# Designs tried in a protein design chat: VH-VL binders against Small ribosomal subunit protein eS1 (rps3ae). Part 16

Target 1, 206 residues: Small ribosomal subunit protein eS1 (rps3ae), of Methanocorpusculum labreanum (a2sq57)
Amino acid sequence: MARKKQSGGRKVEGWKAKNWYKVHAPEFLGKQFIGEIISSNPENVPGRVLTVSLGELIQDYSKQNVRASFKIMNVAGDAAYTQFNGHEMTKEFVRAMVKKRASRVDSTITVTPLGSTRELQVTITAFTINHARLSQVQELRAKMVKVVEDSAKEADFESFVSAMLKGELSKKMFAECKPIFPVRRIEIIKSESVSSAADRAAALIR
Short names: E, the ipSAE of ESMFold2; O, the ipSAE of OpenDDE; V2, 0.75 times the mean of E and O plus 0.25 times the DockQ between their complexes.

## First folded at step 6 (VH-VL)

Design g6R (framework fv_pozelimab; at its last look DockQ between E and O 0.61; V2 from the best seeds 0.00; counts 0 for: pae E 3.8 > 2)
Fold by ESMFold2, look of step 6:
Structure g6R (fold): chain C 206 residues (1-206), chain A 120 residues (1-120), chain B 107 residues (1-107)
Amino acid sequence: as target 1 above (206 residues)
Amino acid sequence: QVQLQESGPGLVKPSETLSLTCTVSGGSISSYYWTWIRQPPGKGLEWIGYIYYSGRTNYNPSLKSRATISVDTSKNQFSLKLSSVTAADTAVYYCARDSYGSEWYPLDYWGQGTLVTVSS
Amino acid sequence: AIQMTQSPSSLSASVGDRVTITCRASQGIRNDLGWYQQKPGKAPKLLIYAASSLQSGVPSRFAGRGSGTDFTLTISSLQPEDFATYYCLQDYDYPLTFGQGTKVEIK
């Protein structure tokens, strides 16, 4: 007949009211407010991931089709602070770059920025003006990879991520690939922060 | 309306350098791959190599130690030098435009060809 | 280098005949194959690109087929002006390589 609204004593304790936490982007990105989360326990907040429009975050309309992800690392008061977790261009945006009868050159690599224990897996894509032959594709791929790897060994994690998100790495790759084959656009379409091989190996051995 | 024309000596002595020039008219040498191909009399076609307008080259491995392709954008020309020639290098030499990618057409414009004979 | 093998080396046919020439690649080359016609004393002329696409200005009696390693050129109704040698070319990777050629003679 009547609906039951309660099933257990511990779960119905009203003094466990949820609170919300203001989540902030990393300091190197200006520590901007990126959203709120709700939790009854501040110990449950670290580890959560938020995804936002990069264009909105840095107030740059050209980045509206880029989603950036941030992982909460700590809480202070009603504020939660994050580190960069990854980014990805929307699938629609990437699909719109594909041109009929042109080549798409992809590479996924993992880099460890200078002095960092964190690795970053990045996916690089070049879109040529027209169809490229296998050796041209291989030359483009090798050059793209070299630019990103060299940039990673010259920059700390935050500097590398900033150069990547601002398009500085894409601009450098474009300039260095232009003499090889006509390229229309080169982008880092995705990145993901991952634990290093050493950290994974240490965790496995325990 | 793009036209290519080979020019250079038709007779070259053994051990000397074969030198040919291709003049491009009715179009610009920019943004294309420019290619040399040869055909010994009565035989098949052999790709020699290309030059991109940026100066990058690629050569058939069989000829890479002896072949040099260069470009002169001010004259709208590209050239082939083949060193240390022998009788085996006697052929009709063609220059051709390679459209960069399959959206364009591979080797879509050819010169008329020039016979180069290697003999004393 | 990718080897391109044509067959037959030569053939004779009458005006109006259907003629088929084959070309085999030593490895997969997708559809990156062109067909060229060379008449005596002239430079080769592009007929078919991307295995099956007809070049502008080429008569519709020419048709290309195939992908991967096995390709054919068909002339559906042979004409007197089709007396020539035909070459396939792979443009999948460098060095670019031609087949040995197929000489077509009109009886």
Scores: ipSAE 0.323, ipTM 0.722, lowest interface PAE 3.8, mean pLDDT 87
Fold by ESMFold2-Fast, scan of step 6:
Structure g6R (fold): chain C 206 residues (1-206), chain A 120 residues (1-120), chain B 107 residues (1-107)
Amino acid sequence: as target 1 above (206 residues)
Amino acid sequence: QVQLQESGPGLVKPSETLSLTCTVSGGSISSYYWTWIRQPPGKGLEWIGYIYYSGRTNYNPSLKSRATISVDTSKNQFSLKLSSVTAADTAVYYCARDSYGSEWYPLDYWGQGTLVTVSS
Amino acid sequence: AIQMTQSPSSLSASVGDRVTITCRASQGIRNDLGWYQQKPGKAPKLLIYAASSLQSGVPSRFAGRGSGTDFTLTISSLQPEDFATYYCLQDYDYPLTFGQGTKVEIK
């Protein structure tokens, strides 16, 4: 809090060395201000993760129950720049989608977008209108996985993430699954960036 | 009140194709699964396959190479074709509705059945 | 395919008797089990779905129970119109499979 930070400055000389860094979302999401952090050393700023409401970030209140996470990659002056680290729909929001005697189909996969060195672990969930039998559940799971995997093969990292966060992938999965069995809703409820060996090595050097 | 009615030839020669149509009245063919079941005289029931109004089908593996189910949503009908028939295909053939709304009812409405005899 | 085995294949009973029919699945099917009544020359009629849920319009003397692999249909006080053949059906997975049937005959 601002008052708490200011109160110590006079008596504790070390706190005067701390600087505020304004954290910005990636360019493909508008470089919007997403928060600020304090650090006494710019070298300690990269690697931090901030989580914000997606609805507020993209000014779409239908996405208020989606949280997006961003990892700081570099600092320039008093600004910190991030890359997408993942997203998650709140557990309360997902629980509200569950209906008695309807089926829920879940799948977690790892995709590598076209030309990307970064991997993304994605969790897909589908909710049916009524009870689905085992083979129907398996076919729905296979179809939704294929849609997401095919999308990753055709789009770079930023385009894939944009399609995912804006609900384009959910719409495509719904359209492909609707002819198989009555589907009420399909969502990518979670994604997280997978650390490369290079990223882990870089973190140890810092 | 939903009603189903089978129609088609009662006699089919060996090696020919058995063709049956089910007419649905009192309700739409959309948003439900529609299925064919058969029962040889004096024996039990065998599930043949289903069709969803989208055209999606699933067949009993024992009949998959010979069975084809199709749907005509404009006529509120769905049909079964079974190729290369033998005497073993002699049975009463039923059409039935499967799956319903937010509840699951396995085979909740049935047609009256039609006897198909495979004989020269 | 999931094999459904019914016991007994036939039984003789009198009006007012309690009748129990058993159905066993070759693998776990949760509660995805239905019971059907078939009278001679007629199509089967759904009595019970989801192992224990009574279909609308079916008399309360019919009761189903069980889960997993073992299921029973009970008719608490047999009536004249109940003499028929009864089939269980698993709808856990495709292909849907029926038991071989249990014929309930007048004693």
Scores: ipSAE 0.491, ipTM 0.775, lowest interface PAE 2.3, mean pLDDT 87
Fold by OpenDDE, look of step 6:
Structure g6R (fold): chain C 206 residues (1-206), chain A 120 residues (1-120), chain B 107 residues (1-107)
Amino acid sequence: as target 1 above (206 residues)
Amino acid sequence: QVQLQESGPGLVKPSETLSLTCTVSGGSISSYYWTWIRQPPGKGLEWIGYIYYSGRTNYNPSLKSRATISVDTSKNQFSLKLSSVTAADTAVYYCARDSYGSEWYPLDYWGQGTLVTVSS
Amino acid sequence: AIQMTQSPSSLSASVGDRVTITCRASQGIRNDLGWYQQKPGKAPKLLIYAASSLQSGVPSRFAGRGSGTDFTLTISSLQPEDFATYYCLQDYDYPLTFGQGTKVEIK
């Protein structure tokens, strides 16, 4: 009696219909459409990150060399809503700002805007007119850091990010650094959302 | 061409305040670090401090407690005050332009210097 | 403060001689070093900046070399007008500091 090998029919996992989701920027940036993502499961949509040109997003050509990243937080129907995840100036743009016989002064700090539990790691770069002496570099660095820190203490997360992306913080830093040393430009070349210690701890428990 | 000229008393009594003025001509006090340097007779050079056009100052730590540099943009002048002078403060005092931040040259223009003697 | 050690303190030379003065910094100062010439009763004059760059109007017989901590000023052929005191200056950081000076005297 030949035991009929039950050919375990490979359950062709049915091609789950992929849905398109329209991704929107945060409200403080105008809730503009920033792109579409496709997923067969809406549960897999949160956590994805989209990067767009800031210039296009806020209709400011001067920001064409800035890319902003947004993390999808929730999905409702075919709409996906995001939070600001960070920004970065293009490497080419940053390189173009570096001049011979001038100093580049970098500083990276982590700030927590007022009333927020979210931390933002911010990289500030000052481009000088000419080469700066060591103590001058240090002073410039300290001044830039102070301006950003003070701003974070006074502004909520959205306001802080808005000020950062619009260049208001850069202007303020420039104004406060100019009396110290001849600077050409100051830019926040990068920001990154940093998971709080609490978030990291929570992730470890999962 | 930028010219600097020191002026002030050549004699100061001990414990008094030395006061010197540097007059800048041929250019405006802008975007430079206006500097004071001194040289005791037969000795080397000592950097005293600077004032930036913004009014920001920096001093040699050895003189920080006694030195004050100020600027008068309306007169195109900057000044040095050194308090509580002793015989050790006897020197030729030079004012100079430090253009390092603007034109690459450290201390590129100097005054002729003025001798200040501290004596009773 | 960065200390600048200049050597020799004095030297005697003849017209036409090659003269070399050295300056050592207590720490690395990149190429942020200047050389000055001072004649009696006169203010110092900038000769060389950025360790090796000749100031405008300075004769080509003057040459600066070095980076980091060790620097040299060379006069390839000493002229009568070159008898003076020479100073190195570090401008890497404040306070600015000078070497002790080198007096070049006629032999």
Scores: ipSAE 0.858, ipTM 0.949, lowest interface PAE 0.5, mean pLDDT 93
ESMFold2 (binder alone), look of step 6: mean pLDDT 91; pTM 0.934

Design g6T (framework fv_pozelimab)
Fold by ESMFold2-Fast, scan of step 6:
Structure g6T (fold): chain C 206 residues (1-206), chain A 120 residues (1-120), chain B 107 residues (1-107)
Amino acid sequence: as target 1 above (206 residues)
Amino acid sequence: QVQLQESGPGLVKPSETLSLTCTVSGGSISSYYWTWIRQPPGKGLEWIGYIYYSGTTNYNPSLKSRATISVDTSKNQFSLKLSSVTAADTAVYYCARDSYGSEWYPLDYWGQGTLVTVSS
Amino acid sequence: AIQMTQSPSSLSASVGDRVTITCRASQGIRNDLGWYQQKPGKAPKLLIYAASSLQSGVPSRFAGRGSGTDFTLTISSLQPEDFATYYCLQDYDYPLTFGQGTKVEIK
């Protein structure tokens, strides 16, 4: 993984009193080294977000078009530990999925995995083989949303995210939608962690 | 090339169930929507409903309480049952292929039609 | 359901005439409109799909246009085999609905 330099807390011209922090992915994704950041103040390290190739992180070339984002939660020594913050398929990859005469069915929903205080906003996109009539569009959207919502009710945060990133949810959505209308591809193209209730309450005071 | 043929009784008594079968030849029933349309003598066309080869159905709300469409992919056939018929159900019944899911063509092949008369 | 209204209900024409039939949808249906020809005792035949696309094997004298709610079928030079009833069909949503038909009769 390449060293990631997002922003440094320079006190004076040059890097006079700075420390490098090695950022690690969450344990459920292998606790891999995902980059380095620099700061002179450990208190300014939590809250920063790093984005890396999912394919590189999990050693799966088929996921090279997926970028995963991680938010630093805490620092211990020279190591920074993260929490999953979201993912996004590259614009080029999604653009390549568009086809003449095909329908695109989009839905953005917010799910709360079982036992989690964290919410994820996920964007689901389905591409059909040919254009779909209104009732098929509505049925496809309802079915794909239900599959994702049901999965969130049955899985904790880490298991849900893992299933999403590995394409298990896309596979299940495809299987459930095939009896409704010819579908070429269904993907969760984006996910984003939303602020916790506590974080929102704290923000109202600022 | 692709041909559809309706078959079934030409006469049905009031209150009984009208039963028709459409046989598809020259092509596979898979991957397409299959539909029934009817036309009372001297009147216009009314869409009855469809079945996707997977078994998924959709019906005209005016007929949904009485209409049932089923598919038998092994025989390359699909069928219509319409219960509790009255004289108002007297019509020529057509089966048709709807290829919009795989191609853009709505109702691109039709059977020749079969006249069903409802009388005692 | 989406209502499809055709006009006129019937018309009389001579061979060589230009014939125009209109179809109006009760709501926007994009270009999800087809035109069908039905001769006496025969099944309807698809002439035009997606409002303006000519089906394979259909003579070029048939032309469709329109989008949204207003659609037109034109036969540029009527031939003897064109005397028939013509129907529009919206395939934007279920239930699929046909216009009431336009009968093109010989003068």
Scores: ipSAE 0.566, ipTM 0.807, lowest interface PAE 1.7, mean pLDDT 88

Design g6Y (framework fv_pozelimab)
Fold by ESMFold2-Fast, scan of step 6:
Structure g6Y (fold): chain C 206 residues (1-206), chain A 120 residues (1-120), chain B 107 residues (1-107)
Amino acid sequence: as target 1 above (206 residues)
Amino acid sequence: QVQLQESGPGLVKPSETLSLTCTVSGGSISSYYWTWIRQPPGKGLEWIGYIYYSGYTNYNPSLKSRATISVDTSKNQFSLKLSSVTAADTAVYYCARDSYGSEWYPLDYWGQGTLVTVSS
Amino acid sequence: AIQMTQSPSSLSASVGDRVTITCRASQGIRNDLGWYQQKPGKAPKLLIYAASSLQSGVPSRFAGRGSGTDFTLTISSLQPEDFATYYCLQDYDYPLTFGQGTKVEIK
């Protein structure tokens, strides 16, 4: 890294200059401050991912076990602006939903919201009250996938993500599945923008 | 303690519709699968279909075109109609419950069975 | 449809004998297998669910074992009230299918 040089031509040996950037959530989530990132070069800031509690971001304590990830897209002055990159429910929270003799129905699909060039891979999990048989599992999976796919065809990226994070999609899946089989809970437990794992791993700075 | 009781005509003419009702006592019909099974004289058991208290049904493919199961939650009853019957439909018909509390017990409570003879 | 095959079709035994009945599924059904007892003129009675779990009120002399495709029901010391026909049932998938039955007769 280059030393700091003053207009007088003098250098201070061992000095390193880095700038702090204030990272903000996307506009559809209120542009709230979500963290700070350090870099000596603005070119190296875009592409980094930060993860924050969704419950704290939207001020809803029922969502404190949900972590939302945001990818920095651009820098303006000392501010960095992000797009939604994904979410994940904590493993502890998901584990607490499992009950003895009940079934867990999982599906991972990729959706492209209306008018979006961005794709989102989502993982849906349904927890039943009773042990489900194979064709019931298949029918539940088909119903929940169809609800999510149909929602993506009818909503832009931000509207889809908002519905997903607020639990609107979970309610719709539950309503469609409940008449078929006794379901206890259905959740989209994870979503991820279709991007490299390395981009996600480089991500947490507080 | 849950009890099931079948009722309906014991004799049905060929080409007519077989109609049976199962009355559930000692427990609610809600939040359970309710099933019909039959057993021709001297033969084994054949699953006919189920109904969920919501009205959702599933049928054995061999009987799907002729079988209809319905539920009446206000009377705590569910019923079977089997159309276009032949002598091959002569059997003891059982109603049964296919789930129990929070655990899945396959066919844990059965009615006593009712013999239906298809004959002119 | 999943085909269930029982062996033997019938057997003769004396009170106090150990009796074993086998059931085979045409495909893997995990542990989604039940055993039923049927006496003449009566409805079948659930003895065992989930391959090895004893139903409440059923005597401990009845035991189920197995997973996947191969299952057994054992009666460790046959009693007079145990002479009946026994059926296995797969509840892995619809349509539910029963074995053809095994008749346990007095020797």
Scores: ipSAE 0.505, ipTM 0.774, lowest interface PAE 2.0, mean pLDDT 86

Design h5F (framework fv_pozelimab)
Fold by ESMFold2-Fast, scan of step 6:
Structure h5F (fold): chain C 206 residues (1-206), chain A 120 residues (1-120), chain B 107 residues (1-107)
Amino acid sequence: as target 1 above (206 residues)
Amino acid sequence: QVQLQESGPGLVKPSETLSLTCTVSGGSISSYYWTWIRQPPGKGLEWIGYIYYSGSTNYNPSLKSRATISVDTSKNQFSLKLSSVTAADTAVYYCARDSFGSEWYPLDYWGQGTLVTVSS
Amino acid sequence: AIQMTQSPSSLSASVGDRVTITCRASQGIRNDLGWYQQKPGKAPKLLIYAASSLQSGVPSRFAGRGSGTDFTLTISSLQPEDFATYYCLQDYDYPLTFGQGTKVEIK
């Protein structure tokens, strides 16, 4: 019975100390402070996801209706460092873009930026000025997809994400689509980080 | 007011290429779709194809292998070439503006039409 | 291709009559339908767009109705200048297709 502990006189159980970790955005987005989390074990900090306003993060308040998500990858001291995990425009903001006499063209694709082991699933939405004919809808969808796919082939993960979040890809899609049909607005309304096919294949053979 | 006028030879020999030009006046050729329609004598209307001011084209599948539409924005003109013609291509050819994208008007302005006869 | 069927192929009417022309699409075309008037030796003229919207300068006696597959053009009180051939056009998808036409003749 050496293992039996006597609790005589102890009024409070030992509570394990919890520490606060300051979470920072990735370097390509300025390494800004994005929040704090609490944990008693630093091994439990990686893998958590935080969502913040993109407008505050990049000091562009025209992006206040865009939310960016970051996944913690590692901890150093009291600081936690993240990688980009995705973004989305608020549902209210996207809904406000719809007009009664217009068309909405949607497409969801998965891209692998140059040299990246990570894939990104992106949702592209175009809003036209008036009713588009079916063939115009199909041509606009194909052109939007091609612009985004071509951009991913020419840029690393961070450069691609930066271009997407700053509206550079939207501007390029608009320029490429205007020779086809009058469009009012084109946006990448959502993105989500996913494991690459190569990473999944590598995991299976290990 | 926007006006369109067709021009080109009224007689084409079988197996040769029919060539027509449409001149747009009273407005810019930019920002609209420009189209060719034909009508054989005593028959109905057949859409041939369009060109957007940017150069983007689309053709009726029945004519796609023979039809080419081009645009010259500096001259405010667009043109139709139809190769390997036969007597079945004898028709009045119309050019028209199609402003569906910026307005809701399909084929809102038409040229007067030009008769092209295919005969040896 | 979307087929457009007009009925009747022709009709005879007197000034003051109510004339109705029907157009049917082989598939749903929303309200992407126009009506055109063609007088002998002239180019067609747009009367109605978006199935029911009257083109500027077109008399109010012309009215379009319908959506999806079934469409109607009505002339409420036929005038002498209305004797012509009428065509419907679907502009939902390419190739654009016209009905075969309805000739409105004087009795």
Scores: ipSAE 0.499, ipTM 0.761, lowest interface PAE 1.8, mean pLDDT 88

Design h5W (framework fv_pozelimab)
Fold by ESMFold2-Fast, scan of step 6:
Structure h5W (fold): chain C 206 residues (1-206), chain A 120 residues (1-120), chain B 107 residues (1-107)
Amino acid sequence: as target 1 above (206 residues)
Amino acid sequence: QVQLQESGPGLVKPSETLSLTCTVSGGSISSYYWTWIRQPPGKGLEWIGYIYYSGSTNYNPSLKSRATISVDTSKNQFSLKLSSVTAADTAVYYCARDSWGSEWYPLDYWGQGTLVTVSS
Amino acid sequence: AIQMTQSPSSLSASVGDRVTITCRASQGIRNDLGWYQQKPGKAPKLLIYAASSLQSGVPSRFAGRGSGTDFTLTISSLQPEDFATYYCLQDYDYPLTFGQGTKVEIK
C-alpha cells in the first residue's frame, strides 16, 4: 500500500516481516520526502508510482495545482528513490483558465530528450485573450510544437523536465506566439512517461 | 475617436507600382490588425491583405505576388504597394482597422477611400 | 478561399417593408459573419458582427441570424436611410471574403 507523506511509522508490521520504505523525489528536484510504502520484500517496491503536489515538493505556491508522479526505481536501506513519471494540472486549475469567447489551442506530442532512452508525451494548451481565426490557431499550434520539439532536441531528460516544470518552455512559447496573436497564457498541462521504442521491443522479445 | 485617411497618387501608369499610405489618428496603431480593401467601380469588395503592428502580414492569394504591406509605428501609418498594375487594378482603395483579436469587431473603422485609376 | 453568395443581387422595396437578405458560405464558418451597409460614395459601415450581434449605434430594426453556412439579415421596417447596398463578410479564415452585394432600391 503506497501513501504519500505519512506521519505514523509506529504502526508497522516489522515483526511480521513487513517494512515501511520512505520514498524520495529525484535528485534534480531535491530528494524531498514524498511518502511511504509498505512491503515485506525490497524487490516488490520498485515499479510503484506516487503522486504529490509539485508546489509542496518544490515549495512554490504557483505550482500548488500541479500534481507530479514518480516511479520508484530502487531501494537503499529503508529509503526508496524515484524517477519523474509525469505531471498533470488539476481539472479545477485548467477550467479556471478557460474564458468564454476566447480560443483554446491544444496539441499533444511525444518528445525524446537528447540522449534519452525515455520518451514523454506532453499536452500543450494556449489560451488567447479573444477569439482567433483558423489560420491563427494553426500558426499558434505550429509555433508551440516547434518550441517544445526544439527544446527536447537540445536538452537531456532531467534538464527538459526541469525547464517544463519551472515554466521556461511556457515562457519561450509565449514569446514566439506574441507577435502572431494576443495570447493570455500557454502551458504544458500534462506529461506522461512512455516506454521508448527500444524498451518496448526488448520487452516484447523477452 | 479613431480615424483613418488614405493618401497617394490618384493616377498610376500601367506596369508601374501603386503606392498608398493610411494615416491613423485618434488612437495607437499598436495591438491591432490593419487591412487594405479595394472596390472596382460598380463591383464588390475585395480584401487585399493585413499587417499586424508587429510587422506580420497576410495577403489575398490573388494579389500575393504583387502586394506588399508595411507599417511605421512611429508615424502611426501603414502602406500598400501593388506592383505591375493594369487597368484591372482601377478601384477605390480603403484602409480599415480589424479589431477582431482585441474586441471581436471585424473591420470596425474604415478610411473614406481613395480612387486609383490605372491609365496611360 | 471561402466563397460567399448573396441572394438576391437586388430588390425593390417601400418604406415600412420587411426586407430579408440571404448569405451562404461554401463551408462552415461558425458564427464568424458580419454585415455591412454601403451608401453611394461612402465606405462600408459595420452593422452586425458574430452573425447576430448588433453594433453599437445601429438601429434595432436590423437583425442577423444564422450559423454554419446559412445566414440572413432582416430589416423589420425599412426607413428612407436604409436604401443602400449590403454585403456579408466571413471572417472565419483568411483571405477574408465578401458576398457580391445586395442592392436595396426604392420601389
Scores: ipSAE 0.426, ipTM 0.734, lowest interface PAE 2.5, mean pLDDT 87

Design h7D (framework fv_pozelimab)
Fold by ESMFold2-Fast, scan of step 6:
Structure h7D (fold): chain C 206 residues (1-206), chain A 120 residues (1-120), chain B 107 residues (1-107)
Amino acid sequence: as target 1 above (206 residues)
Amino acid sequence: QVQLQESGPGLVKPSETLSLTCTVSGGSISSYYWTWIRQPPGKGLEWIGYIYYSGSTNYNPSLKSRATISVDTSKNQFSLKLSSVTAADTAVYYCARDSYGDEWYPLDYWGQGTLVTVSS
Amino acid sequence: AIQMTQSPSSLSASVGDRVTITCRASQGIRNDLGWYQQKPGKAPKLLIYAASSLQSGVPSRFAGRGSGTDFTLTISSLQPEDFATYYCLQDYDYPLTFGQGTKVEIK
């Protein structure tokens, strides 16, 4: 029985009262409403992950095929607050970027943004216009990695994630790689939050 | 359609710098890889290096310390300088385009070649 | 660097003969191999790219086969204009490397 009016928390005829919690994106993404979850116990709400269209979240149609994931960290009243957990371009979208007789250059790296205890594993993919030779593939990969690593050294977690999701890092990688080999597209196709030792220790004693 | 033409001195003295220019006509220099190849008399082909229109270069390790390739997009030319030459550098020098498109054509257009003799 | 070895270094043949030239790479190069024809005093001419794809304007009697490390060029019925030196080229990685050449001579 889903209702927009919050009226849970009461027990009637042996039913367990269920409460609806409004889940909000992090402040750096505007605290936008991203969905509702239901639970009878607020202590069971933290730790859940919600996935939403990035295109809807940042109001950019070009991001329709990107999904962003958010992990609930705490609850206040009927509101649940999240932290960024990762993103992924749909498999269909990535497959559509593959051209016969062209090169795909992949790299997965872990970055720690400036002043952050949180780590982020990112997967970078470049698609060339034509076949790249081995040394060109290696040079493109090194350049892509350097751009992303340098960006992480200069931005805090939220600024880094914002630049990544809005395509600023992709534009910078493209500009740096264009002089090396004809590149059609460079994207960060996936990111995943990686728990630091401190975060894992904190979770265990919670 | 696309044509390449080498030019430069045919005789260079030992220890001096060999300098050659390739003029591209019938197409733009601003999108392709442009390369130099040499062939000593009676011997096989040796790849020297490439330049991309952006100025990015790659050289055969055997020649890297002596070879410099440059590009002048306004003149539609690219050039090779090879320093400290010896008799072993006597060869026919070719410039060539390394094409790209839906199909990759390695070294699809070549200049006629220019003989450079290293002698005192 | 990737070494390319051609066999034979030279061969003698008559017009109408079937000629086969072999090229071996010191490591796997997929199908990133081209064949070039060079006549005396002339620049090399691209015959075949991607190991087996015939370049536009090249007669169909030329055929390339192979992948990985072993490649062949076949001329099914040798013509007078085919007497030349043939080179294979790997374009898998830099530096680009040519085979030492195979001279096809009149018998």
Scores: ipSAE 0.431, ipTM 0.738, lowest interface PAE 2.6, mean pLDDT 87

